# VHH binders against o26223: the designs that were tried, part 77

Target 1, 191 residues: o26223
Amino acid sequence: MKLLWTSQHIKVTVHIDGKVSKMDVLEAIKTRRSIRKYQDREVPEELIDKILDAAMCGPSAVDERPWHFIVVRNREMLEKIPEVHPYGAMVKDAPVAIIVCCDSSLEKIPGFWVQDCSIASQNILLAAHSLGLGAVWTGVYPLEDRVEGIRRLFSIPEHVIPFSVIPLGYPAENPGTRDLFDPDRIHLEKW

## First folded at step 3 (VHH)

Design r43 (framework vhh_7aqx_2)
Fold by ESMFold2-Fast, scan of step 3:
Structure r43 (fold): chain B 191 residues (1-191), chain A 124 residues (1-124)
Amino acid sequence: as target 1 above (191 residues)
Amino acid sequence: QVQLQESGGGLVQAGGSLRLSCTTSGFTFSDYAFSWFRQAPGEEREFVGAISSSGGSTDYADSVKGRFTISRDNAKNTFYLQMNSLKTEDTAVYYCAAKRYGFTWKSPSEYDYWGQGTQVTVSS
């Protein structure tokens, strides 16, 4: 099957027997997988802009929107990330990575920036998937060595906290989908 | 805008105890790792002890292990150094320092904020 992307509305279009199907929100959520292998192919700036727009559309506590983003395309810098992040080896092979950060000067309510930046990170993953890209969330906060390593590597000031590093690119692997629904984790009225 | 203020220093006899406090303002206290350093005249600042941002890890200089204890109180935006069994060699100006998520805490150059220092004098 062929995947077609449109510039007006971001959607995945699959051609089957002459019919066109779109990826809806539930399909995107259910079919998104962590992708750690990428094609040697540039990601257009327009797609990164669309992903960052989606990231900023997430809800935040009292609308504080504390997120800032560093877009890294420089191969030398991408190659240095695994030195400060033990599980970030795939980042050196990605054409681009987004570092999600919290600007503490934008905090209005203590502690909720973690949820805010988690929401932004998940929106990046979903938006990337909807655009035919693969991505993976590599954890930075709350691991002190990773936070300090990323801060030093990218000259991040003390009032800004690096939260996650998300490499992205056109996928060079297809792990397939998973059925994760577990009714034993759903309780009615009481535990 | 960020401030660190030490208190609790002074004169004490060898074998005695002191508790230093560092009160902070201008940042989210729970996000920072905290350390104590000390400096005698003509010497470099040396590491004394540290506590991680989570409070789950502490570390001490070999010369103070078993005698000094670092702790933090997030509700009071204050962290402490309990100094027991003091020796004349512990005489120094003691500085509190803050570093956002500072796991590697033994180098003074890696700290974001510093207090003004408090004098501790241990007499024989």
Scores: ipSAE 0.000, ipTM 0.088, lowest interface PAE 19.8, mean pLDDT 84

Design r44 (framework vhh_7aqx_2)
Fold by ESMFold2-Fast, scan of step 3:
Structure r44 (fold): chain B 191 residues (1-191), chain A 124 residues (1-124)
Amino acid sequence: as target 1 above (191 residues)
Amino acid sequence: QVQLQESGGGLVQAGGSLRLSCTTSGFTFSDYAFSWFRQAPGEEREFVGAISSSGGSTDYADSVKGRFTISRDNAKNTFYLQMNSLKTEDTAVYYCAAKRYSGFTWKPSEYDYWGQGTQVTVSS
């Protein structure tokens, strides 16, 4: 079997017998789950590069694109993240984590960087899933103690705001699918 | 405190070979991606080749593909550019560069550290 890229963000697996399997966008969105257990296996740098490319493709308010990313592979640094993020215990067991940041000097409309970085974070999760990896979004902003802790740990300048920490790796768990469609939350024409 | 130092440049005849080395200090070598850039007289600095922090990914400018090979030796904190089948058009000052992310880029402005450059002159 070989993996073929139909585009930079879509891969197709071709079997020797000629059968093709792929994950389309809707399937990726519907089957993505938060993954907190990882195999003891390195993630290729090429996959991280593709994930970060996808992160930067999100829409951004007035095209400000204020995001910056820190890629953390150093085991000692990964082990320190839970000390400043109480819900980040899984990070120490991940082979790599991405810290999504906002450079406030690039912000054109006050406050919209939160939406920009949320979109980037979600794109990281979807891209990771489409590439056979598992990831989870652990929140940093708006909790000041976490923001300050992550800033100090990674020497982040004061004009840059750490937004999320996303550990990722090859999944060591397989949570089942969820049926989340709720028609009672859809209103036609009026409330 | 961070230093990148090129060596191995010099004069060579067309069709010959040279191996450039970039010795580094002051950072954790294995956490960095490395690239070679070159600048010919009167031209801007251009991308030549790159290697990712894991060594699993490499890329080359179209003009050098098949002739040049980039490699890294983490034990020696050194990375290399093996240049074969040299052409007069390869004459330039060659710079080694390092960036703190796992991936590489073709943009000189995105590199964190640079060597001082080593002259390569290819005669006809």
Scores: ipSAE 0.000, ipTM 0.117, lowest interface PAE 17.7, mean pLDDT 83

Design r45 (framework vhh_7aqx_2)
Fold by ESMFold2-Fast, scan of step 3:
Structure r45 (fold): chain B 191 residues (1-191), chain A 126 residues (1-126)
Amino acid sequence: as target 1 above (191 residues)
Amino acid sequence: QVQLQESGGGLVQAGGSLRLSCTTSGFTFSDYAFSWFRQAPGEEREFVGAISSSGGSTDYADSVKGRFTISRDNAKNTFYLQMNSLKTEDTAVYYCAAKRYSSGFTWKSPSEYDYWGQGTQVTVSS
């Protein structure tokens, strides 16, 4: 039995035979790392559903929410992604990938769909991390070769733009955490 | 000032070949995807073929696949359409077009293109 919910102070609470674990939002942000090596383990559909729910909770320009998602579990299809995405070699080893797309018919303000889909992609990474999974954002847009390659591979309509491919799974690596705070990038009152 | 100029059109016999060129100026050539469209008398402007800004991806209308090849030469600010095994139904005015990859992403809609050439006539005789 697994019960998953999130709040402003608690991102994930998992109940398994009376055991409860949690991660707060700042901890999730600070400890998330790009993961490119995955265990040979299935990711339950319930976890993918929670990740996609979180993806759709992001802010979007004029509330346009132009995102659509393709969930890819088929091994043959995952193995073809590196053929059209040169830096997506790790995808063939992942148990699942999510393709974040923009439906251009839902766009209300020109150009902001890129920011909207970036927010959705980051929420996928954070939600995956909070659930004990690893993931990495591999860029598709604005690289035309990758956009057209992914479009053809997954039969994506012309009015829909593939934005990112995010493989995910249980992590088989632990790169540790980074301290990235740089006060020299903070300017008070002016440049 | 942006300019696209077609050349290489003319009269050719069915089964023959032509190479169209589009020379460009006034923008950074490597930032743009390029396409060819054609328009027969009384018809709408139809997609023929496209090449991505990197040159790594191409797409073609089903009617020209295997016969036409699009290519680009960044050093010359020029892109090309090699037309082989020409048919009488290929008779049309051929237009070159350019779009910034950041302005949206479909190659088949004329409305997506930022800049257009003036057109060059291709006539295929039986």
Scores: ipSAE 0.005, ipTM 0.323, lowest interface PAE 10.9, mean pLDDT 86

Design r46 (framework vhh_7aqx_2)
Fold by ESMFold2-Fast, scan of step 3:
Structure r46 (fold): chain B 191 residues (1-191), chain A 126 residues (1-126)
Amino acid sequence: as target 1 above (191 residues)
Amino acid sequence: QVQLQESGGGLVQAGGSLRLSCTTSGFTFSDYAFSWFRQAPGEEREFVGAISSSGGSTDYADSVKGRFTISRDNAKNTFYLQMNSLKTEDTAVYYCAAKRYSGFTWKSTPSEYDYWGQGTQVTVSS
């Protein structure tokens, strides 16, 4: 058993803590930043369950929902990820990481699993941010060496494709807000 | 512009060995996974073995496991099939094939391969 707690075991704990930050959807989208430095603090399983629930709520092509998730808390396993992922050095310092996977046997429309797993990955980032955590998306697919390295490290079957590795934790950095709105990228009626 | 060329085929006695080579040009070799297929007269192309773009993973048809070994040499833009303990049933035209890795099963579906060689005959006599 990889996960000891589910949303069925955790009801509304975050809402009764007056210190938990709440933000609207647009604020969450605009203020989310990639976080690569984490406090030496455990992330409660209740928050991981909420994040995974949000990940599975993403739209998917023809409702195929091909995603599977591996939750990694074991320090020795987290320390091995940088050996197969050159840009995953921060993972070894995170208290937990989520590996987003696609079960290709669940794919109904060829090629759309990439979009499905991208949506799940972004939902993880937004949900983590809304719960006071920091996270970063580290790419696995489509780099064959990373896909096969992660597959081997976590005993992932051949019909399942590791898509991304997302370390997360309480942030130990605050890069601040940014304004990325660029009206030159908006075309009215035609190009 | 893209070319795959097999060599090393020929006649060999049962129990003997052969090494096939596939030399490639016209694409970035290190970006591709490679496979060998074979076809006996009147039959469809059958998967033999595959090697990932990194070289870190290999896969083989059950009929050749333990006897055949696939390998690649990125510096030479060439990949190989070492065939040991050959049987008369191994007699076929052997084709090399190349595929850009897509993250899913990359080894046994002929329609997913981007490029093919012209084939080389391997004949195993009793």
Scores: ipSAE 0.000, ipTM 0.198, lowest interface PAE 12.7, mean pLDDT 84

Design r47 (framework vhh_gefurulimab)
Fold by ESMFold2-Fast, scan of step 3:
Structure r47 (fold): chain B 191 residues (1-191), chain A 124 residues (1-124)
Amino acid sequence: as target 1 above (191 residues)
Amino acid sequence: EVQLVESGGGLVKPGGSLRLSCAASGFTFSDYAAAWFRQAPGKEREFVSAISSGGSTTYADSVKGRFTISRDNAKNSLYLQMNSLRAEDTAVYYCAAKRYSGFTWKSPSEYDYWGQGTLVTVSS
């Protein structure tokens, strides 16, 4: 998709509850929530670039880094995702979605690509939140019907496995944060 | 008038270093992604490196670890620092820019503006 306008300078702004503010790592982790309602507002390419850079900085088993990403902005394609993903209804309303994929030819240790792609997916969610965007992880793998539906829809090769679909945009909801700390799940020195 | 003007090309010995510059004018350079492509005699134009409007960088596998792309928006300039040069790096190097940033940076057809090229010869 080519943009039909002359040069325009876009400034990247971090937003929290409609305000420009600084968010540290711990705040981002604790305040990130799944966002399923988005403003009718374009997400600049420079923010997507920053999010994907963060995704690729995650650790992976034996540094295999098996992840590939599909960036979807085409409205027709976004509208077709709910047809193959029952819990992906919100994707059609998002201005953009990122599909996290595993290139199985890059896998060095069997099975660890799932953890690698989970790390990449979480980094996308945290980076989006830190940049004033909202996102949600919608699960694809290991549900075979969703994997094959997404594969067909986006012409994904057989050796590549779609792992997650993450719609994102400027949030149109604020579910608030939760205090989830549970000290009974922490054991000192042994179980 | 939109222009991209490359400079810094020349003759250098294997293992040497060279820095290419590209001066942009006639458009708001800071809004554009920019890239270096090269073309060796008898070959097609190939991707070398790109930098997005947001500062993200991408490199061809053949140059990764040896070349560094950078930009200076205040000077409307793009740079390519080339280290550990090899005979295989001999080519005409082109500066290119596109308004729409993103991950389709490797295809020459995606670029809106092109420079005239600067020759880099790596020879003993």
Scores: ipSAE 0.000, ipTM 0.123, lowest interface PAE 18.1, mean pLDDT 84

Design r48 (framework vhh_gefurulimab)
Fold by ESMFold2-Fast, scan of step 3:
Structure r48 (fold): chain B 191 residues (1-191), chain A 124 residues (1-124)
Amino acid sequence: as target 1 above (191 residues)
Amino acid sequence: EVQLVESGGGLVKPGGSLRLSCAASGFTFSDYAAAWFRQAPGKEREFVSAIRSGGSTTYADSVKGRFTISRDNAKNSLYLQMNSLRAEDTAVYYCAAKRYSGFTWKSPSEYDYWGQGTLVTVSS
């Protein structure tokens, strides 16, 4: 069955829990961490809808928006992901994963779909964090064996490229704060 | 100069076998995905088979189980082993290469480089 996702057809109910809902954009960006341990707790469909709406709001080269998303909740399918993705062991323990894909038939400018799908992936991570969830980006493209493994596992057509697998859930770990600002990487007026 | 040069075409009987070769030069073949397309008389160019830089393969339903695509990166070569040939396999066969494995595999417009083609005729 083919489903089309658009913001006009998404009914969202935001389940906000405490101080996480007070996070502004800069705070969300600075405090988001990769989360690989999840509570044994279902993620409401309304939150997934909100995350996917945010994913589709990213800028895209010549507005091509080549993104497609597969939402995986089936435990047997989640347990098979580590077999084709060596660094995806945590996926089997997540209540849900989103596979970010590029439909190459929607591409208007060659090669920019990588940037487009990277933007969509980051928006998923930020949206999940802002909603009190944890997530991690596990890389698929450009690792050809992972691309083909994921394609076979989820019956993805040849013109569609699986880009990333993002497991998400309520976090069962808190890796803490990072100070990443490095002024030596900022050059004024010239290199 | 980038070149893809096909060879191995010819006349073959129904049920016979034929091996096509494609020699690549002027670029780093091992970094590219490669494919075979064919164009039958009076029809559009259609996808036959592709092989990615890592070696994974895909086939059109019409040839799956009969044709085998392979590559030899040390020799900058692409191959198509065609078995159990049928009259409907009669076509000009083209070698093609593309840098991004994620482009539409079945669309000719997605390919960066093309050979001139080699004719395969299946007839007695």
Scores: ipSAE 0.000, ipTM 0.108, lowest interface PAE 18.5, mean pLDDT 85

Design r49 (framework vhh_7nfr_2)
Fold by ESMFold2-Fast, scan of step 3:
Structure r49 (fold): chain B 191 residues (1-191), chain A 125 residues (1-125)
Amino acid sequence: as target 1 above (191 residues)
Amino acid sequence: QVQLQESGGGLVQPGGSLRLSCAASGFTFSDYAMSWVRQAPGEGREWVSSISSSGGSTYYADSVKGRFTIARDNVKNTLYLLMDSLKSDDTAVYYCAAKRYSGFTWKSPSEYDYWGQGTQVTVSS
């Protein structure tokens, strides 16, 4: 993998299909859906670089930033992911996937890497959506069989843990909208 | 409170078979990856085999692949090691070990949460 834009050179505006697109934060959060069907169309490296920059902008416990990312574009490797991840069938049909990993040697406070990698994963989903792409978070950690399967497949060292596999691409589906606001989950002053 | 108790060891001739059991109590067995670790006379601890908390994945040291089978019964809180085609080099004290899955290697002896007392396996020439 070659990154086209480093964090210090990334543009503030987003270019999609030759046009500048604007999506506000609340719109992105409310309209993002899990996308499991992708067009047979390559995702430009520039967009992947923007997504990874966004992933690294998440807050982390004691600023430990333990995340590492594997970008998988190789079709043969993408086709092997469902063999070690039973709910990752859609990954073989994606043009690219990002594996979010934690390097335990970078951990400063025990256990918080899970929250750190969750934040990075969500930022990938939101950034992808804002750029006109679709993505889905497929769970790896804490399911030890999936963790070890992914580790073996991608030669991930023992001190690094694969957290999530996020296939992404241009959407080939448009799931219905969801109204998820539930006022019964909001308690004023007391439980 | 937490207890791991091994059984099934003994003296066996080369080429023989043994079945080791480890009875677990005092913790939620199904939340833990389980391992067998052995220690031969004058040697350090050697990881032998591991099984995931669900039983869906099994792992073996190269020295025992094809000869040993690890299994677990999460209803009975019991771990097993079925040992076939035993060799003199398999002579060791065999320990049952438990590790709450934290996402990192379960094969390192220093990382295990709980250890049994061990059971002696002797393979005479």
Scores: ipSAE 0.005, ipTM 0.319, lowest interface PAE 10.2, mean pLDDT 85

Design r5 (framework vhh_7aqx_2)
Fold by ESMFold2-Fast, scan of step 3:
Structure r5 (fold): chain B 191 residues (1-191), chain A 125 residues (1-125)
Amino acid sequence: as target 1 above (191 residues)
Amino acid sequence: QVQLQESGGGLVQAGGSLRLSCTTSGFTFSDYAFSWFRQAPGEEREFVGAISYSGGSTDYADSVKGRFTISRDNAKNTFYLQMNSLKTEDTAVYYCAAKRYSGFTWKSPSEYDYWGQGTQVTVSS
């Protein structure tokens, strides 16, 4: 896509760079969809590195940055996730999954780690989409049985809390665009 | 309306045992995770042990691991701390605490919605 910007005296044209980025941030946000069907293709490590870099760029309360990530590529381990996560059936078909965790020893302000890990999870979804991959957030925290199942499966220590499991891969489905703007949810100046 | 009430504290000899109880009212007990904290004279309030809302997971401070056991009884709206092999350094006021759904950020006192009044435990040599 092309974006034209004109200041008072200067006109700037921005061209897409098909090698680096194929969409701007607003388009990425509006067109990202949950993807649960993946091609039988490996995701390069360089793309995972870029996604995790983006995940760590999120704001966090008092800059506590409590997130840790487990990258799972082992097929046997991916196939075990649905056994402890009832709505994670698609994970066994993904080439890779990222488990977003909170290291509670890094927490500086109580309770905000949930928002911190939510921001990291959303950044993973957006970054994956911008790189031509598909992903879906599958919930772990605050569902106790899922937290304990994931902890046990991946030998996660007691001071670390698994927050989400995000399978990702090259998409094998293309869901339609959603029109979600609802002006009735916007209140000016007061409720 | 919402109330947490400790009982079972008192004086005990080193090597002895006590069972603390926390009886609750005013909320749906099964929706809450529960913890015990203690505060020794001149020290800050510290985490002792926790049990999740399902009862499926527990956590303990390293100083009490293997000696203390936390449990819950949903039918009685009560949870417990079984304290075995008590040491003089276990002397403290013990507080019960409750928080909804989340059992996994257990060590932060500010995570808790409700607190009991505290019960004194004194361990003599």
Scores: ipSAE 0.000, ipTM 0.130, lowest interface PAE 16.3, mean pLDDT 84

Design r50 (framework vhh_vobarilizumab_d1)
Fold by ESMFold2-Fast, scan of step 3:
Structure r50 (fold): chain B 191 residues (1-191), chain A 124 residues (1-124)
Amino acid sequence: as target 1 above (191 residues)
Amino acid sequence: EVQLVESGGGLVQPGGSLRLSCAASGFTFSDYAMAWYRQAPGKGRELVAGISSGGSTSYADSVKGRFTISRDNAKNTLYLQMNSLRPEDTAVYYCAAKRYSGFTWKSPSEYDYWGQGTLVTVSS
């Protein structure tokens, strides 16, 4: 009988586990793709914890770290997100979504919270990819109707701003990788 | 092209009421979040109240329960109903508009358009 870590609790069973593929930072950045189709498989809470730890490791303006996160696993709530988010149709089919929020009371420099929450969102996407999951950033801020819809749906206080909704799960598609390097966008010394 | 014109300011006694209006032109008013700011002599501009394009409202703690912000998209007009006025409410009141906003209402630099202001004086 083998002890397996499948959550914060030890589960005792007989099983042989595969390892998550090892991926260096550059490989993760270059091969991450937006994933909108997910397997009907639960994402272990241990992986969500690792993703959120990575999200909070991003740099922020004057170290303000204004981010808060809502983890949504309730299928009825996931099914309601497309009603308030036109580009969020895939969220209803995801096993879990993370809503990245800004607590405006933590903001030290006006407007920089947008950059802070963008960094946190990108770290979620990269961390998910490195752990064998797929995810996609669906924009909320600065679109007022989406911000209000998400706020009402998840009882978010007025001083907290929902920034992005990121559904994630084990990928059920493989769109391949993109070659996006464009030297015409690099200027030496001057424009 | 774009104009925000405030009206309704004046002199009022403590405990009195005033209704401010802001007439907007030159942009699609219904797409914009709107706010009232005020500036007392020798002080910076501070948020009074905000209303999103969808109608959600936000208020400064000092005015909650006394002031009501509202909008009429058919008339391209923003309103501020001010009740139970106090001497500390004395200020120039500004109408402001921003296209794509979260609900941090407190950053004056995020606003695209500002009115010229209307003076409110609360004294005996």
Scores: ipSAE 0.000, ipTM 0.139, lowest interface PAE 16.1, mean pLDDT 84

Design r51 (framework vhh_8pnl_2)
Fold by ESMFold2-Fast, scan of step 3:
Structure r51 (fold): chain B 191 residues (1-191), chain A 124 residues (1-124)
Amino acid sequence: as target 1 above (191 residues)
Amino acid sequence: QGQLVESGGGLVQPGGSLRLSCADAGFTFSDYAMAWYRQAPGKERELVARISSGGSTNYADFVKGRFTISRDNAKSTLYLQMNSLKPEDTAMYYCAAKRYSGFTWKSPSEYDYWGQGTRVTVSA
C-alpha cells in the first residue's frame, strides 16, 4: 500500500499478492482535462476504434442506443467547422474530430437521447484520456444554428441530430488536474 | 402566450408573386423559431419553410429557389416571399412558432403557436 499526497487528498495504491493495482478508472475521471492544443501527429485508426467502442458501451434509456458517429480526418472539412461553430476554433488544428449524432428513428423515450449522447460524449473523452490523447467536448445541441450548420456541412439527414463535436489528438498542453470535490453539494437523507 | 395572424394571401395567375406576412397580435416571438406550413385540399399539412431565432433558414425541396422566408424581430413579423407560383402551390398557408427541440421540428405537432391561415389560390 502506497500513500501519496496530491492536492491535500490521499491517493491509495493497493499492493496485492506482489502486484500493484491502481484505481485507474477513478484516476482517469479525476485527471481528464479539456485539451484544445494538439501536436502535429496523426492519431492511429486503432485508437479511434477503441474510443468508439467505449462510446457505445454507455448506458442508454430503454437500451435505445440512438448514437451514430462521424469520424472527420479531412483537413478541409475540419477547417470549415469553426465557420458554423463559434467556439470550435481548435477543431481545425486537430488531426481528427468525432461528431456524436442522434438518430431520432432509434429513440424509444422522448428526450432521453440527450442523456444518451452525453454519456457517449463523456466516454469518448475518458477513453481518449486513457489512451494518452487529449480531447474537448464542443457543444452543438441545443443551439439550433450550430445543429443545422453541422448538419448541412456533413450532409446529415433530417432525422439525425448532431449533438457534439469532439476534436482529439496528442496533447500539446498540460493544464494540470482539478480538485472539484464540494461537500456542500452532498445532502444526507433529504435536501 | 402570443397569437399569430397571417395576411397577404389571394388569387394570382401562374408565374405570379405574393408576399405573406405573419404578425404577433400583442406578443413578441424573437426567441422562437418560425415556420410556414401549408395545407392543400385533400392533403396533410406540410412544412414549406423555417427560420431559426438566429436567422438560419430551411426550405422544402418543392419551393427551393422560388420562396424566401425572412423575419423582422423589431416588427415581430415573419414573411414568405413567393415567386414563380404554380397551381400546385394552391393551399391554406399557416405560420407557426416553437422553441427548438432538436428533431421533429418539421412535425406540425411540435409547434407551440399557430395562426388561423391565409389562403393562396394559383389559377389561370
Scores: ipSAE 0.000, ipTM 0.224, lowest interface PAE 12.8, mean pLDDT 82

Design r52 (framework vhh_lunsekimig_d3)
Fold by ESMFold2-Fast, scan of step 3:
Structure r52 (fold): chain B 191 residues (1-191), chain A 124 residues (1-124)
Amino acid sequence: as target 1 above (191 residues)
Amino acid sequence: EVQLVESGGGVVQPGGSLRLSCAASGFTFSDYALYWYRQAAGIERELIASISSGGSTNYVDSVKGRFTISRDNSENTMYLQMNSLRAEDTGLYYCAAKRYSGFTWKSPSEYDYWGQGTLVTVSS
């Protein structure tokens, strides 16, 4: 698999009066944090549409684009997610969640769908952050009990694999940023 | 009487352009998200483009950069400008309306109103 594109950047724009109105991509990547507390405030569908558009812009193995997305706003359904996902307690308090799925019938190379869905999940997190929302990736695949629980809860067909559950909303916490750079993990020319 | 009426379809050569219109009556047009679907012979109906009540637009991958959706609330009309048409764009084009803004990829049964369709044929 060869990746043919360079990183797409959120351009820093300077208006004629000198005001900066947008976050650049490096800033978005470095300042994004997992958000697990949300305001009691609905997220407009237009923002969800923008987030899903961003999710679908990621590279995929041989352009197989195997992802499907379920948008969950129903409070009763959100409240059932913690019953099948032990680390998904925050989902019941979110105004909306996105379930990232793989349609295995769209696979062209076995196994690469995990990377495709990971890229889509990360794009959801970054897009949410850029739009003033908070989100967190809660893992489903490869934990079979969670995969089967989520499949049953949302009537997902057998050939479709739920990959992640991402609750999102307007943040009710501000955990600050982390400095994670570790030069000991960089090797020049060989191991 | 609530109606969505499509027009502007026809036969065009590859590389050509068409503009489809969807004229609405019988409901408060400005409150609705609006959608264009395409159905080819023997294929299920596919969402092509959407526009929210607030004007946000979304497109399926295969038409992005070639098609432009727009709306005119004063005329109760939605448009689809189709440029650089390809043989695979051939199909029956339907407009649809939904009270809530434009999450794409809705199933046909989830929409409030549907038009009757307009045929686009791109000859090869």
Scores: ipSAE 0.000, ipTM 0.104, lowest interface PAE 20.3, mean pLDDT 82

